VHH binders against Protein AAR2 homolog. Designs and how they scored, part 34

Target 1, 357 residues: Protein AAR2 homolog, of Caenorhabditis elegans (q09305)
Amino acid sequence: MGGALPPEIVDYMYRNGAFLLFLGFPQASEFGIDYKSWKTGEKFMGLKMIPPGVHFVYCSIKSAPRIGFFHNFKAGEILVKKWNTESETFEDEEVPTDQISEKKRQLKNMDSSLAPYPYENYRSWYGLTDFITADTVERIHPILGRITSQAELVSLETEFMENAEKEHKDSHFRNRVDRENPVRTRFTDQHGLPIMKIREGYEIRFQDIPPLTVSQNRVGIEYSDRLYRLLRALGGDWKQLLAEMQIAFVCFLQGQVFEGFEQWKRIIHLMSCCPNSLGSEKELFMSFIRVLFFQLKECPTDFFVDIVSRDNFLTTTLSMLFANVRDSAHAGDDLKKKTAQFKQYLTNQFKWDFNCD
Key: E = the ipSAE of ESMFold2; O = the ipSAE of OpenDDE; V2 = 0.75 times the mean of E and O plus 0.25 times the DockQ between their complexes.

## First folded at step 13 (VHH; framework vhh_7yz9_2)

Design t7 (from r4 with D109G; at its last fold request DockQ between E and O 0.86; V2 from the best seeds 0.71)
Fold by ESMFold2, fold request of step 14:
Structure t7 (fold): chain B 357 residues (1-357), chain A 121 residues (1-121)
Amino acid sequence: as target 1 above (357 residues)
Amino acid sequence: QWQLVESGGGLVQAGGSLRLSCTASGFTFSSYHMGWYRQTAGNEREWVAFISNSGSTYYADSVEGRFTISRDNAKNTVYLQMNSLKPEDTAVYYCAAGDSWFYDESEMGYWGQGTPVTVSS
């Protein structure tokens, strides 16, 4: 179904859009892309006509937490995921580049089982993800796992033993135990409980916000040094910071992952406390305001009221941002104007009072 | 031109049973998945059970083990056998048909008028 789309656009996307095969996924379960999710029926085997670019795909069975992934689709790309019922997750299947034409011919037999991308959402989705690139996805996405709130925890003891077994197997059945210098590793805390961590390779690879490293006699809050160090860690590319803010928000909004919400908050807090950077980093701050505006605009009202706004984080933190920009000797007139417009929008939309914080 | 007609609703004591039927006409019944939904006063519809073209069945947690959906393609009819009824099952029950990739309420193309079920305590 294309709704109000012109027939020529529908035909163009049919010929040039990407495909996602989602094979073996259980019926009556949740499957979604970007803003839209559904309960899967018998004939569902994936999506067609996916616009090129970054999308977030997710699913959930029987009220389990969502699992998902970001992918940067190329025009005509065929992405294949197979559901594994025992592990309750999906696995990658590679399609060699030189076999794309053959795979497309196989897809013609499946066409009625492929649902079209829900184009109603596309304009808004682009606004939420427009800084995200293929390089962004590669840097941040978990190496082994998927984006999920479900714990991928392992005890330190279990991880140590698994690594030792892999070394044995990869070393052609050699015994590698060093009995002369045994390793003593503590696997329990002070209360005798197993020490737990996220399994290696399963973490979302968000950038750490650098700690404050300068001891100065400062009257106010000033995080510009932290911002500059973060930008340097990103190769000097401020667009990658905003891309991470966008990934973090999508991980929270659509992936239901609290770590995304925490990173989103950390970035907003950092950006709100950098008065000395407002001149030199003008384009970053202008773009930051736009990114945040779209995120708050596109947030579903019930989700926003129930979850995002409950702890006063936005009102207190954005009050600092608005005051810093208003009072800055460094900020240009266009940043001050955009910030004032954003403040007015939030005041009208949410009835927030930024002048008392 | 198409029609879904429910029957079998009524008043029943808690712990009792009812069998709902829904007969289809005006479309190729065997090509459609079928579902039952229910609605209580002042609330949104909720799904109860689905049955696929091939006969696979799925149930909401609140009714699993008590309700059974089935279909007879030769009679163009879907059934909902409701056992061990509770006062919480009191609702208007709707039959629905869809041929989409998805079972969502918004993806259903055909709806019956509903049949009331009342379960007294």
Scores: ipSAE 0.526, ipTM 0.806, lowest interface PAE 1.4, mean pLDDT 84
Fold by OpenDDE, fold request of step 14:
Structure t7 (fold): chain B 357 residues (1-357), chain A 121 residues (1-121)
Amino acid sequence: as target 1 above (357 residues)
Amino acid sequence: QWQLVESGGGLVQAGGSLRLSCTASGFTFSSYHMGWYRQTAGNEREWVAFISNSGSTYYADSVEGRFTISRDNAKNTVYLQMNSLKPEDTAVYYCAAGDSWFYDESEMGYWGQGTPVTVSS
């Protein structure tokens, strides 16, 4: 029985919480924040009492892909989004600083149309995103401000042409196939198919995981060098790697973005193949196990089935992790214990076999 | 005390029509959105239709074009006109009322006892 918060606490949360106005959003459509989603009613115009920090907001209308965004809410902040029915997306509405007070007054009048942030889910959300910072969001979030389950793809050729047209406003860009320029620059794969990519500005800007070097092929599966290169690329902050793992997971879980799942898998795979780093990066690995454990524990059953069914990735990859930690001379007793407990949990819960044949 | 009372259920042949009624008491009916749900034995409750306090209507895909939800605020009653009934429509139908921001089943504040609808082949 989620006991009604004392009035004083409610008042505090109201005064110090952020506001999200989501205007013009159609009824009977999905709206969500963090771990909770709803079907919108007529009264819904947004949220109140949003705790300061990083949140993920998402929505979908019938037959349309899910769209969302990360936002680092500040205390007392008013974020205004307007639904565009024609484009089937939300647009930002800026609130000038000099109008914030007036807007706050208006919010009081709209209070009955604002749903409270679901605090019953906040602990879970916090656990899933505790490494994510404002800087992480700024780094990874698409430039155009939307995370979509269905990415808009463009051919490299088209992109090239568009860019060329922008640069050469005055000159008949040679890439138009005309009688004088019969050869079009084509970007094709080995099969002659156009190379497609996510349109610029819409891509989630995950950190690229460094590729294997030729020299690494000689030694057993040891990716410590790749890990260190990745950490350097992240400014030497291992917490940003876990933050990215968390963002990727949320993008997949709540955003329904496949790229999130792929990045999540890449990170797990990399982390599972670094036996030589288990000592030097002890804190990272301890936290990694914690993060992964929490993600798997909090994962909805349906979602979990989807994750597991895809190429036995988790079982195989985690088997490597468990074996590497067990057999590592660099791994401390605490990491070995934590990993063993994690293995046992998964074995008991899901009846997985992690024994590497 | 608040109450939702469904009526109009019964046996009907496939292709037939039935009109369900739900009468509300004990709360401000006009300020609530109303919904119909249905449930079969062993299955989860399924959303059928909603009508907002202002009269906007929404339907599940399975019943769209066949069912019509309406309300009479003067009578504190919500209706479900069911046409072209199919055996798959056989269920206990529940009336629900909510005044929150959301139409989710868990967000509905009041529920009726249900009225059974059986569609024979």
Scores: ipSAE 0.807, ipTM 0.913, lowest interface PAE 0.4, mean pLDDT 90
ESMFold2, look of step 13: ipSAE 0.501; ipTM 0.796
ESMFold2 (binder alone), look of step 13: mean pLDDT 83; pTM 0.837
OpenDDE, look of step 13: ipSAE 0.700; ipTM 0.861
ESMFold2, fold request of step 14: ipSAE 0.000, 0.156; ipTM 0.234, 0.657
ESMFold2 (binder alone), fold request of step 14: mean pLDDT 84, 83, 84; pTM 0.845, 0.844, 0.845
OpenDDE, fold request of step 14: ipSAE 0.799, 0.781; ipTM 0.908, 0.899

## First folded at step 16 (VHH; framework vhh_7yz9_2)

Design u1 (from t7 with Y32H; at its last read DockQ between E and O 0.97; V2 from the best seeds 0.77)
Fold by OpenDDE, last read:
Structure u1 (fold): chain B 357 residues (1-357), chain A 121 residues (1-121)
Amino acid sequence: as target 1 above (357 residues)
Amino acid sequence: QWQLVESGGGLVQAGGSLRLSCTASGFTFSSHHMGWYRQTAGNEREWVAFISNSGSTYYADSVEGRFTISRDNAKNTVYLQMNSLKPEDTAVYYCAAGDSWFYDESEMGYWGQGTPVTVSS
């Protein structure tokens, strides 16, 4: 529907939409929001008419890693980011409440430099993120950092030393190996290389999936107990599990964050191995299939190929899901039907065979 | 009616030079950023170079250091000086103009008909 939106709708969107100023961002660089990215021109200073809700903004300069952030925009909100060329990051500029009116006036003057939100992609974005809430973003978003394709790594040794220095601020804690402190705590792997981890505060805070409880006698793969533990950890709200699945997917797809892919896989695997929960958590599973279907349907072809080529994980795991639902005495007819349709879709689109006995 | 007319294409030997020109009419040239694209048979169009309204220049990695984009607003013309040409540079070259916030191909409002460049080994 490439037709120009009616003026009344445009006006409404302008009045009720949020603004994102991205100041000092270099030209010919990648800038994106949600499901759309561009190469920035000279006139670009930000976006207007952003619909209220959770959005994902991301950017990259030349061959540098992609960086981004989630934000829950409010109606009429003005978010200001300033690009720092030296650090190759963006900084937040808070607009005091008493200056909002003035900022709004300024925005009118800057209107020609603000690109409109790409509404042609909004439906897709909404479908990909409909379970994500402000609370979800707050829970999962890095505390100190941004969503980045290249994690800031620090050695365990360095972290240990830094923490020790913080704890001993008052004491001349000489980190120097001297005669009095001859033993340096080293964290090395089996090859003698430093063990590296994501710096504290910069990690995406995905919910840990509970480990398998070694119950000796269980015939078959049944992870319902793990699912229930996870749901409890999420405050008993199954929607937050799907929200996390969606965030993980966006982090991978748009953020190019591998950890997002890993978490996405973990969630799918868990959900596919819970035959005893198919009745008691019917709504969760119905929505799960919907979310997954939409993710796979909306996924760019090149991206999809990459996912499938790297890991037979998806076909194997989904085969398990389909078998579990089919053979379940607890699964309702509606869930069985929906699952069968999903299976058929995948078979038709990708020629996957799920009937391997 | 707006028009972009490319010229200067032709046959050149590897290592040689060629200068392309694109003349604009029917729109405000000085308010538009200009770009060069190229396309080979059976392949997608790829961007080559951009020049902003203020004269900032940007190049694809494949042509950086060899090609130079420039503009003359008085003549409504954008140029592409191509030096050290390689057989891989063989393509139809297109001139484009845009006035939006972005330099993406889809954001260009005006396109030329193209001029062929053939680099012989």
Scores: ipSAE 0.805, ipTM 0.914, lowest interface PAE 0.4, mean pLDDT 90
Fold by ESMFold2, last read:
Formats: sequence, structure tokens, C-alpha cells
Structure u1 (fold): chain B 357 residues (1-357), chain A 121 residues (1-121)
Amino acid sequence: as target 1 above (357 residues)
Amino acid sequence: QWQLVESGGGLVQAGGSLRLSCTASGFTFSSHHMGWYRQTAGNEREWVAFISNSGSTYYADSVEGRFTISRDNAKNTVYLQMNSLKPEDTAVYYCAAGDSWFYDESEMGYWGQGTPVTVSS
């Protein structure tokens, strides 16, 4: 309405919404949830009235890269994060089940320090995340760290030396080295540069896209075998593929993590190159178009121009999708209509020309 | 019926100093954080400095070390001492007050009319 939520919705969310306590976080720093972020003030100790479901929470100090996490909030849940100024990150604090009522009484005393969830953007957020479940988050979220572009990198040589030292300290010292079976580990790539990886436990656990199999029977670009293998790796649940596409996009858009952008592009490319699957996987492709539509709709113009539309990835890749659907003998009328509408939207909104490729 | 009234703006040469004042009425000054913002022609308004209810201070990178924000709760007044002024500090300076969890411009509930500051080279 003209800037206010209905009173009955406010009261319902006050009683049934989740809480996030974000304790000890520095003032004048960035804190955000979903689409909205703020510069924290003195009163800020967290959020209240968080609608149940998946949300992305993030923060940044002194222009540092954002640090964030996904969480599936249950109704009335109390999530506690404490900021550690030495490590410049946050840590979980457990609330035992038998202490929830006492904690809720403490929250009443803190009410003025808890900002309400920003409901203005919740519908848009749902459209960006509606396939993400608690199981999706558990599978993909880093075990040890958080979602950040500052993923700790380590050379293979450094990791090897650290692991060797740990094994030495964990065993009885014997003054003997296995000189009879020395091992060689390659620490450089084929160009002589150090091989780098994300330190164990800090990686976002995106599903690997199966490699292209060599086939002498190929008659053009066709990745349906890769799609089917990916779906099997996801337990046959095509919704989990779209959930990963949504997590990847949020990691990119709100978490500012380039790995999310790369995974997002890989999924779009795969889906755009499966002409033999357009009939049998109708629901997946219909839903894929909807997911991508909302993602592109929500891109800020500067973000889109500077990053998303660069190098023509989307125009090239979606041209293949549109041609494959148009020319398919297997795609149903519903899918052809939906993709044509999507193509028209992109042409009108971004002035892209899909007819020149 | 609240007011925030700025004063102390004017013309000054580069390297000079000015002290802005902002006097509040019609709300409980001591329960609000205070801020200074500035706006140049054709640009969005930008924050300059914040001071919390308890007196903690924060500054934009472009002014840190040169500007000092302070408050006198007995006089319902916030100050901005601007030293080592540069031509790029030329702007209309606005006083703002809020009692929200956040310092963002959109979270400020009270605004002054602004006081022009011109720094000549």
C-alpha cells in the first residue's frame, strides 16, 4: 500500500517470523539480507519477522568483499551469529531446544534493536529462489567457510607440505623417512605456473557438469547425455538443477562470487544445447525459461551491462536455445510459445537481436 | 513540527576551515544518531559523517582526517568542523537525524534545508 504492510500481516509475522541475531558487528558497515543491504547503526543487533524459507544473509566491512550464507529459516527460528573481529567473520551460536522460550523472552527485551525483514522485495526474492530447499543448501554450502569472493587459495605445493607436516605430527616420530618410495607431485600446470585451489572445506559445492563424451555418431551440438547424467547425479530431481542455477545466480548477484557466475553460465549453456530433450523434459525446460526470465529481470542495469552482457555469452547461447526449440519436432506448443514470448521480452528489454545468428 | 537548522556555510579559500552547526527541535535529540550529507550539482547526495547516540563517529574516506563531527546534547546541536578544505568539498551540506537501526540516507527521518559551502582555489 502507500508504504505500509497490512496490520494483520505485520502481527502474524511478528509472532511467527524467524529471528537473526547478528551480534558484535561493527557500526557503519554493510549488512544485508536478500535484495537489501544497509549501513549498520548503533542500535542494530539483527533482524526479526523473517519469513520462513531460504534467505541469503551477507555483510562487508571497510569495502571488503562480502561474506554471506544461505539459511533455510523455520517458523519462529532463532539463529544467532556472533562477529569475531580478529578473524573478520561470524560464528554460529546454538540455542538449545529447552531454552527457546527463555530466549524469546530475551528477544522481547531486544525488540527495538531488531530491524524487520524488508518485505518490499520478498515476492521478487521468492521468484529468484523458489526451487532452493534446505537439502539444496546443505549440499552446496561450504562446510567450513562462507560464501565469499575471498575464498582462501592455496598452492598444491603449500597444501602438500602442510598435509605432510600434519601426518608427521599425528604419528610417532621415528627418525625414518620412506626413502625407498619417494613420491612426485606436480605443483605447476603445463605453462609452469603454480597450480592453485581453494583450501579444503571452503569451496562452494556446486555439482560438476559431466564432461562431454566422445561420440562418433554426433550430428551437431547435442548435450542431452550430459544433462541426463547430471540429473542422475541429482537423484533424478530436475528441480535440484534449477535450484543450483538459482543458488549460483544469488552467489553472483548478491554474494559477488565469480564462481557463481561461471556455474550459472555452464548450466545455461548445457540447457541451451539439448534439442533431443525438449519433448521428454518439458517441465524442466518450461521451468528453466521462467527461472532465467526472473534472473534477467532482476539484474540491475549497471551490473548487467558491465558483467552479464559482456562477451555476448547470453545472446550466443540463447540464440541456440531459441533455434533448437523453434526447429524441434519434439517440443510441444506450450514450450514453443513460452520461448517465443521470452525471446520477445529479451528483444524489447535489452535490444538484443537473435535473428542475426 | 520538528526542525533541523544548519548554519556556518559560506565561501572559503582552499586550505581554509569552516564549522557547520545544526540545531534540532521538536524531537528527542539525544535518542537520534546524526549525520552530515553533501550534494554537488547533478549528483546524488553523499554521506560525509555520522555520530551515534553515544558519540561514536564515522567518516567518508574523502573527508577522514580533515573533518570532525561532534554533538552537544545539552544544546541539541551537531557540528561539522571542516579543515584543510579543497575545491572538491564544494557542495550543499545537509544535516540529518535518524533513530533507525541503519545510517543509510533512506533511513533518516529528519532533514535540514542545507547550507552552501564553496571552496575557491
Scores: ipSAE 0.596, ipTM 0.834, lowest interface PAE 1.0, mean pLDDT 84
ESMFold2, look of step 16: ipSAE 0.582; ipTM 0.820
ESMFold2 (binder alone), look of step 16: mean pLDDT 83; pTM 0.844
OpenDDE, look of step 16: ipSAE 0.574; ipTM 0.811
ESMFold2, look of step 17: ipSAE 0.563; ipTM 0.807
ESMFold2 (binder alone), look of step 17: mean pLDDT 84; pTM 0.846
OpenDDE, look of step 17: ipSAE 0.486; ipTM 0.757
ESMFold2, fold request of step 21: ipSAE 0.566, 0.567, 0.540; ipTM 0.824, 0.821, 0.807
ESMFold2 (binder alone), fold request of step 21: mean pLDDT 84, 84, 84; pTM 0.850, 0.849, 0.852
OpenDDE, fold request of step 21: ipSAE 0.801, 0.797, 0.780; ipTM 0.911, 0.907, 0.900
ESMFold2, last read: ipSAE 0.522, 0.552; ipTM 0.787, 0.805
ESMFold2 (binder alone), last read: mean pLDDT 84, 84, 84; pTM 0.850, 0.849, 0.848
OpenDDE, last read: ipSAE 0.761, 0.761; ipTM 0.893, 0.890

Design u2 (from t7 with S56N; at its last look DockQ between E and O 0.01; V2 from the best seeds 0.00; counts 0 for: pae E 13.3 > 2, off the site)
Fold by ESMFold2, look of step 16:
Structure u2 (fold): chain B 357 residues (1-357), chain A 121 residues (1-121)
Amino acid sequence: as target 1 above (357 residues)
Amino acid sequence: QWQLVESGGGLVQAGGSLRLSCTASGFTFSSYHMGWYRQTAGNEREWVAFISNSGNTYYADSVEGRFTISRDNAKNTVYLQMNSLKPEDTAVYYCAAGDSWFYDESEMGYWGQGTPVTVSS
């Protein structure tokens, strides 16, 4: 048995922690929150003593790909999800304000069916998610679907045909000629299968990185205009960019969603290529270094070696960041010291070489 | 001032081959990923092929097996060998360079002016 929290802290969390009721979820399946998952028992009905803040909750039936969601729990909140065994998904159940007292009484009767939040990793989890807010979750979370690698798909051919039909206002007939039913479709992968795209409303709604615009007079790599446009799209709130970096990382790490890894890399690359912003956006860059440091520190070794460190992306990209900060007339001493410490950490921990000419 | 200059386009019979070249200047070529894109009138540019700064290659499904991208860092040049050409390959072909591992057109910072390729029946 791993150690337990002191009784005083347990009582505080019982009074102030949130609840998740996950009703009707099958036994002998995977259910998890943050860093911990379990195989569910007969009487599993949810979680208790969840610390306020953002958590990632996920499940998997019979080793299927995980299905998950982020939620920003308020102190004492009771979140209710009902599992639907036919659709193999869950729906929210609202608890009206006038029913909260009765629901809390029901929670006492259910106590043995509620697992406590696994506090052994809470501080690490907070460090991976501390910029994420309720508004961040609402903006990014799929409208119709869940965070999962098994997102609802539609063929590119089907999407093309639907768009073409919408485009033709004067057309009063549809193609019903079977001569156009070829042995090979135009929209196939290397194995002859239809090329698939995520259906509208099912994608994780990561913020687009603004297009790169360069004139013939541009010299070197400078993405500060992209950064400024992105910050403007986020309402001027640089913390939301880091919140998205944190969601993207968790989607990849715990949700097993490759799109999260791609967005994570896009943000790191953008941030590494903005030498003209290092003075004016000092707090963003200081916080970015901390966020990335914590993500790399918390990454499991086998996951890091197999996935994160491939294709020399990080070494190439961070070499540019380190050079840009070192050589900047705009960056303050504290940013220069922090990036030098980070560079030394990465060099020592991962044997990376950032000192190429 | 940077430049990307494409060459090697022209008219070719269906089933034939062409080799496109793109020579870079004004930036450190070996540090950049290179891509080829093509466009017909009235359509968006479509990605064709991509080669990372370390030499890994990626292809659009429509050209895989027929086209080969390569680079020669000593000559600051990227190539597109196009075999088994079809009339559908007729387009203006653009060379692009970026420091992003993503092939999306919006991630490319340097663009050539294009070289026309016409594949006749």
Scores: ipSAE 0.005, ipTM 0.250, lowest interface PAE 13.3, mean pLDDT 79
Fold by OpenDDE, look of step 16:
Structure u2 (fold): chain B 357 residues (1-357), chain A 121 residues (1-121)
Amino acid sequence: as target 1 above (357 residues)
Amino acid sequence: QWQLVESGGGLVQAGGSLRLSCTASGFTFSSYHMGWYRQTAGNEREWVAFISNSGNTYYADSVEGRFTISRDNAKNTVYLQMNSLKPEDTAVYYCAAGDSWFYDESEMGYWGQGTPVTVSS
C-alpha cells in the first residue's frame, strides 16, 4: 500500500533533498536510480527529493549497454547531467555557484517534469549500501566518471602507441617499421590475439586482493594473512572492505558490470577462508554476514538462481565459511549463532545444501 | 468514471492487417500518453507501443515497422494499425493511459478490458 507520505514529510524532503536534472535524455529509454528503474516518458527531466547520500544512477538506450555513476548527493544539491546523443552518454554540466539561485528558481518551474525519488525502495537501497561512503566512491569510481556494462577495451599495442604519441607530440611517431624502429612492438597472447585491457580511466578501481603466498606447511585453506594485507591496503578500515563489497554488488546488480560480480566473488571467497581471523576480526565478520545476507535477500530470486546455476561458487564458498565458523575455537558465540541462522536461511530459501560430507 | 474501451480485435490470417481502437472517457485524454500492451495466456503483459501526449511514437522491437500507433484527441481515441501480422502477435491487446514521468506498466493509471487478436497461420 504505497501510502502517500504526509505532506509535511514531502515538504521536508523537497527542501532538503537533492535534485538530478537529466537534460535531453531520450524517451522510452531506461533510467534508474538505486533499486528502481523506469522507461522515461516525455515529461521526464530528472528527479527531485533525492535523499542525501550515495546513490547509483544508471541508464540505457534501447539495447545499448547500461551506463551509470555513483554520486554522493548533498542536501539541496543540484546535479545536472546532459545526454549526448552522439556519444550516447551523459556529460556533466557544471552549475556555477552564482547561478544556483537561478537554477533553484528554474527547478520550481520544472517541478512537474521532475519525478520524485522512489522512497519505497530507499530502505532497500540503504541496506545495500550502508557502508559506502563518499571516500569509497572516490576511491573506486572510474576516473572518467562512468560505470559501463560494456568495458571500454583497448589493445595494449594501441595504448602503447597512444602513449608514445603523447610523449612525442612533435613527432608523427607512427609505429611503422623503419630504419630507426626496425621492430614493431606487438602485444599478443599465446594465440596471437591482441591483448586487451580496460582503457585507462574507465576501470572500476577495485582494491586488488593480495595474492596467495604459498607457505609449504599450511594445512588447509587459510587466507588470514591476505585479509590483513588487504585491510592494511584499505588504511586499516575494515568497513571499507565491506563498502567495496557493496559497490561491487551494485555494479553487478544494477550496473550489469561483470567485473563487479568478479570482485564480489573474490571478496566473499577471501572472507570465507580466514578461520584464524574469526576472533580478531569479529566485527568485520559479523557485518560481513549481515551485508551478504541483505544482498542475497534483496536479489531477485531469478537473478540469484541464474547466478547459482552458472556457478556453484556461492554454495561451495559459503560451505567453507560455515564450516570454519562452526569449527573455530576463536569465533564467538554471537558469530556462530549469526552464521548458523544465515546458513539456515539460505537452506530454507534456496534449498542449498551446505553439508560437506 | 474513467473508461477505456478497446475494439477492433478478431481473427485474421497471417500477413493480414487489423486496426485496433481505444476510446477514452472520464479523463483529459490529451494530457495522457497512451499505450498498447498485449498478453498471452501464461505470460506477462508485453509492451507494444506508446504515443506521447505530443504525438511521439515508440514501438517494441518485435512490432516496429509493422505496427503504427496514432491518436485523435478530438475523438479521445488511440489506434493501433497492425500490418503484416504473424501468429506470434496472437494475444489480448490492452489499451492503457498514463500521465506520469514513465511509460512503465505499473505507471499506467487506466486500463482497458482488452480485445483479443488471433492470427492464424
Scores: ipSAE 0.725, ipTM 0.873, lowest interface PAE 0.5, mean pLDDT 89
ESMFold2 (binder alone), look of step 16: mean pLDDT 83; pTM 0.840

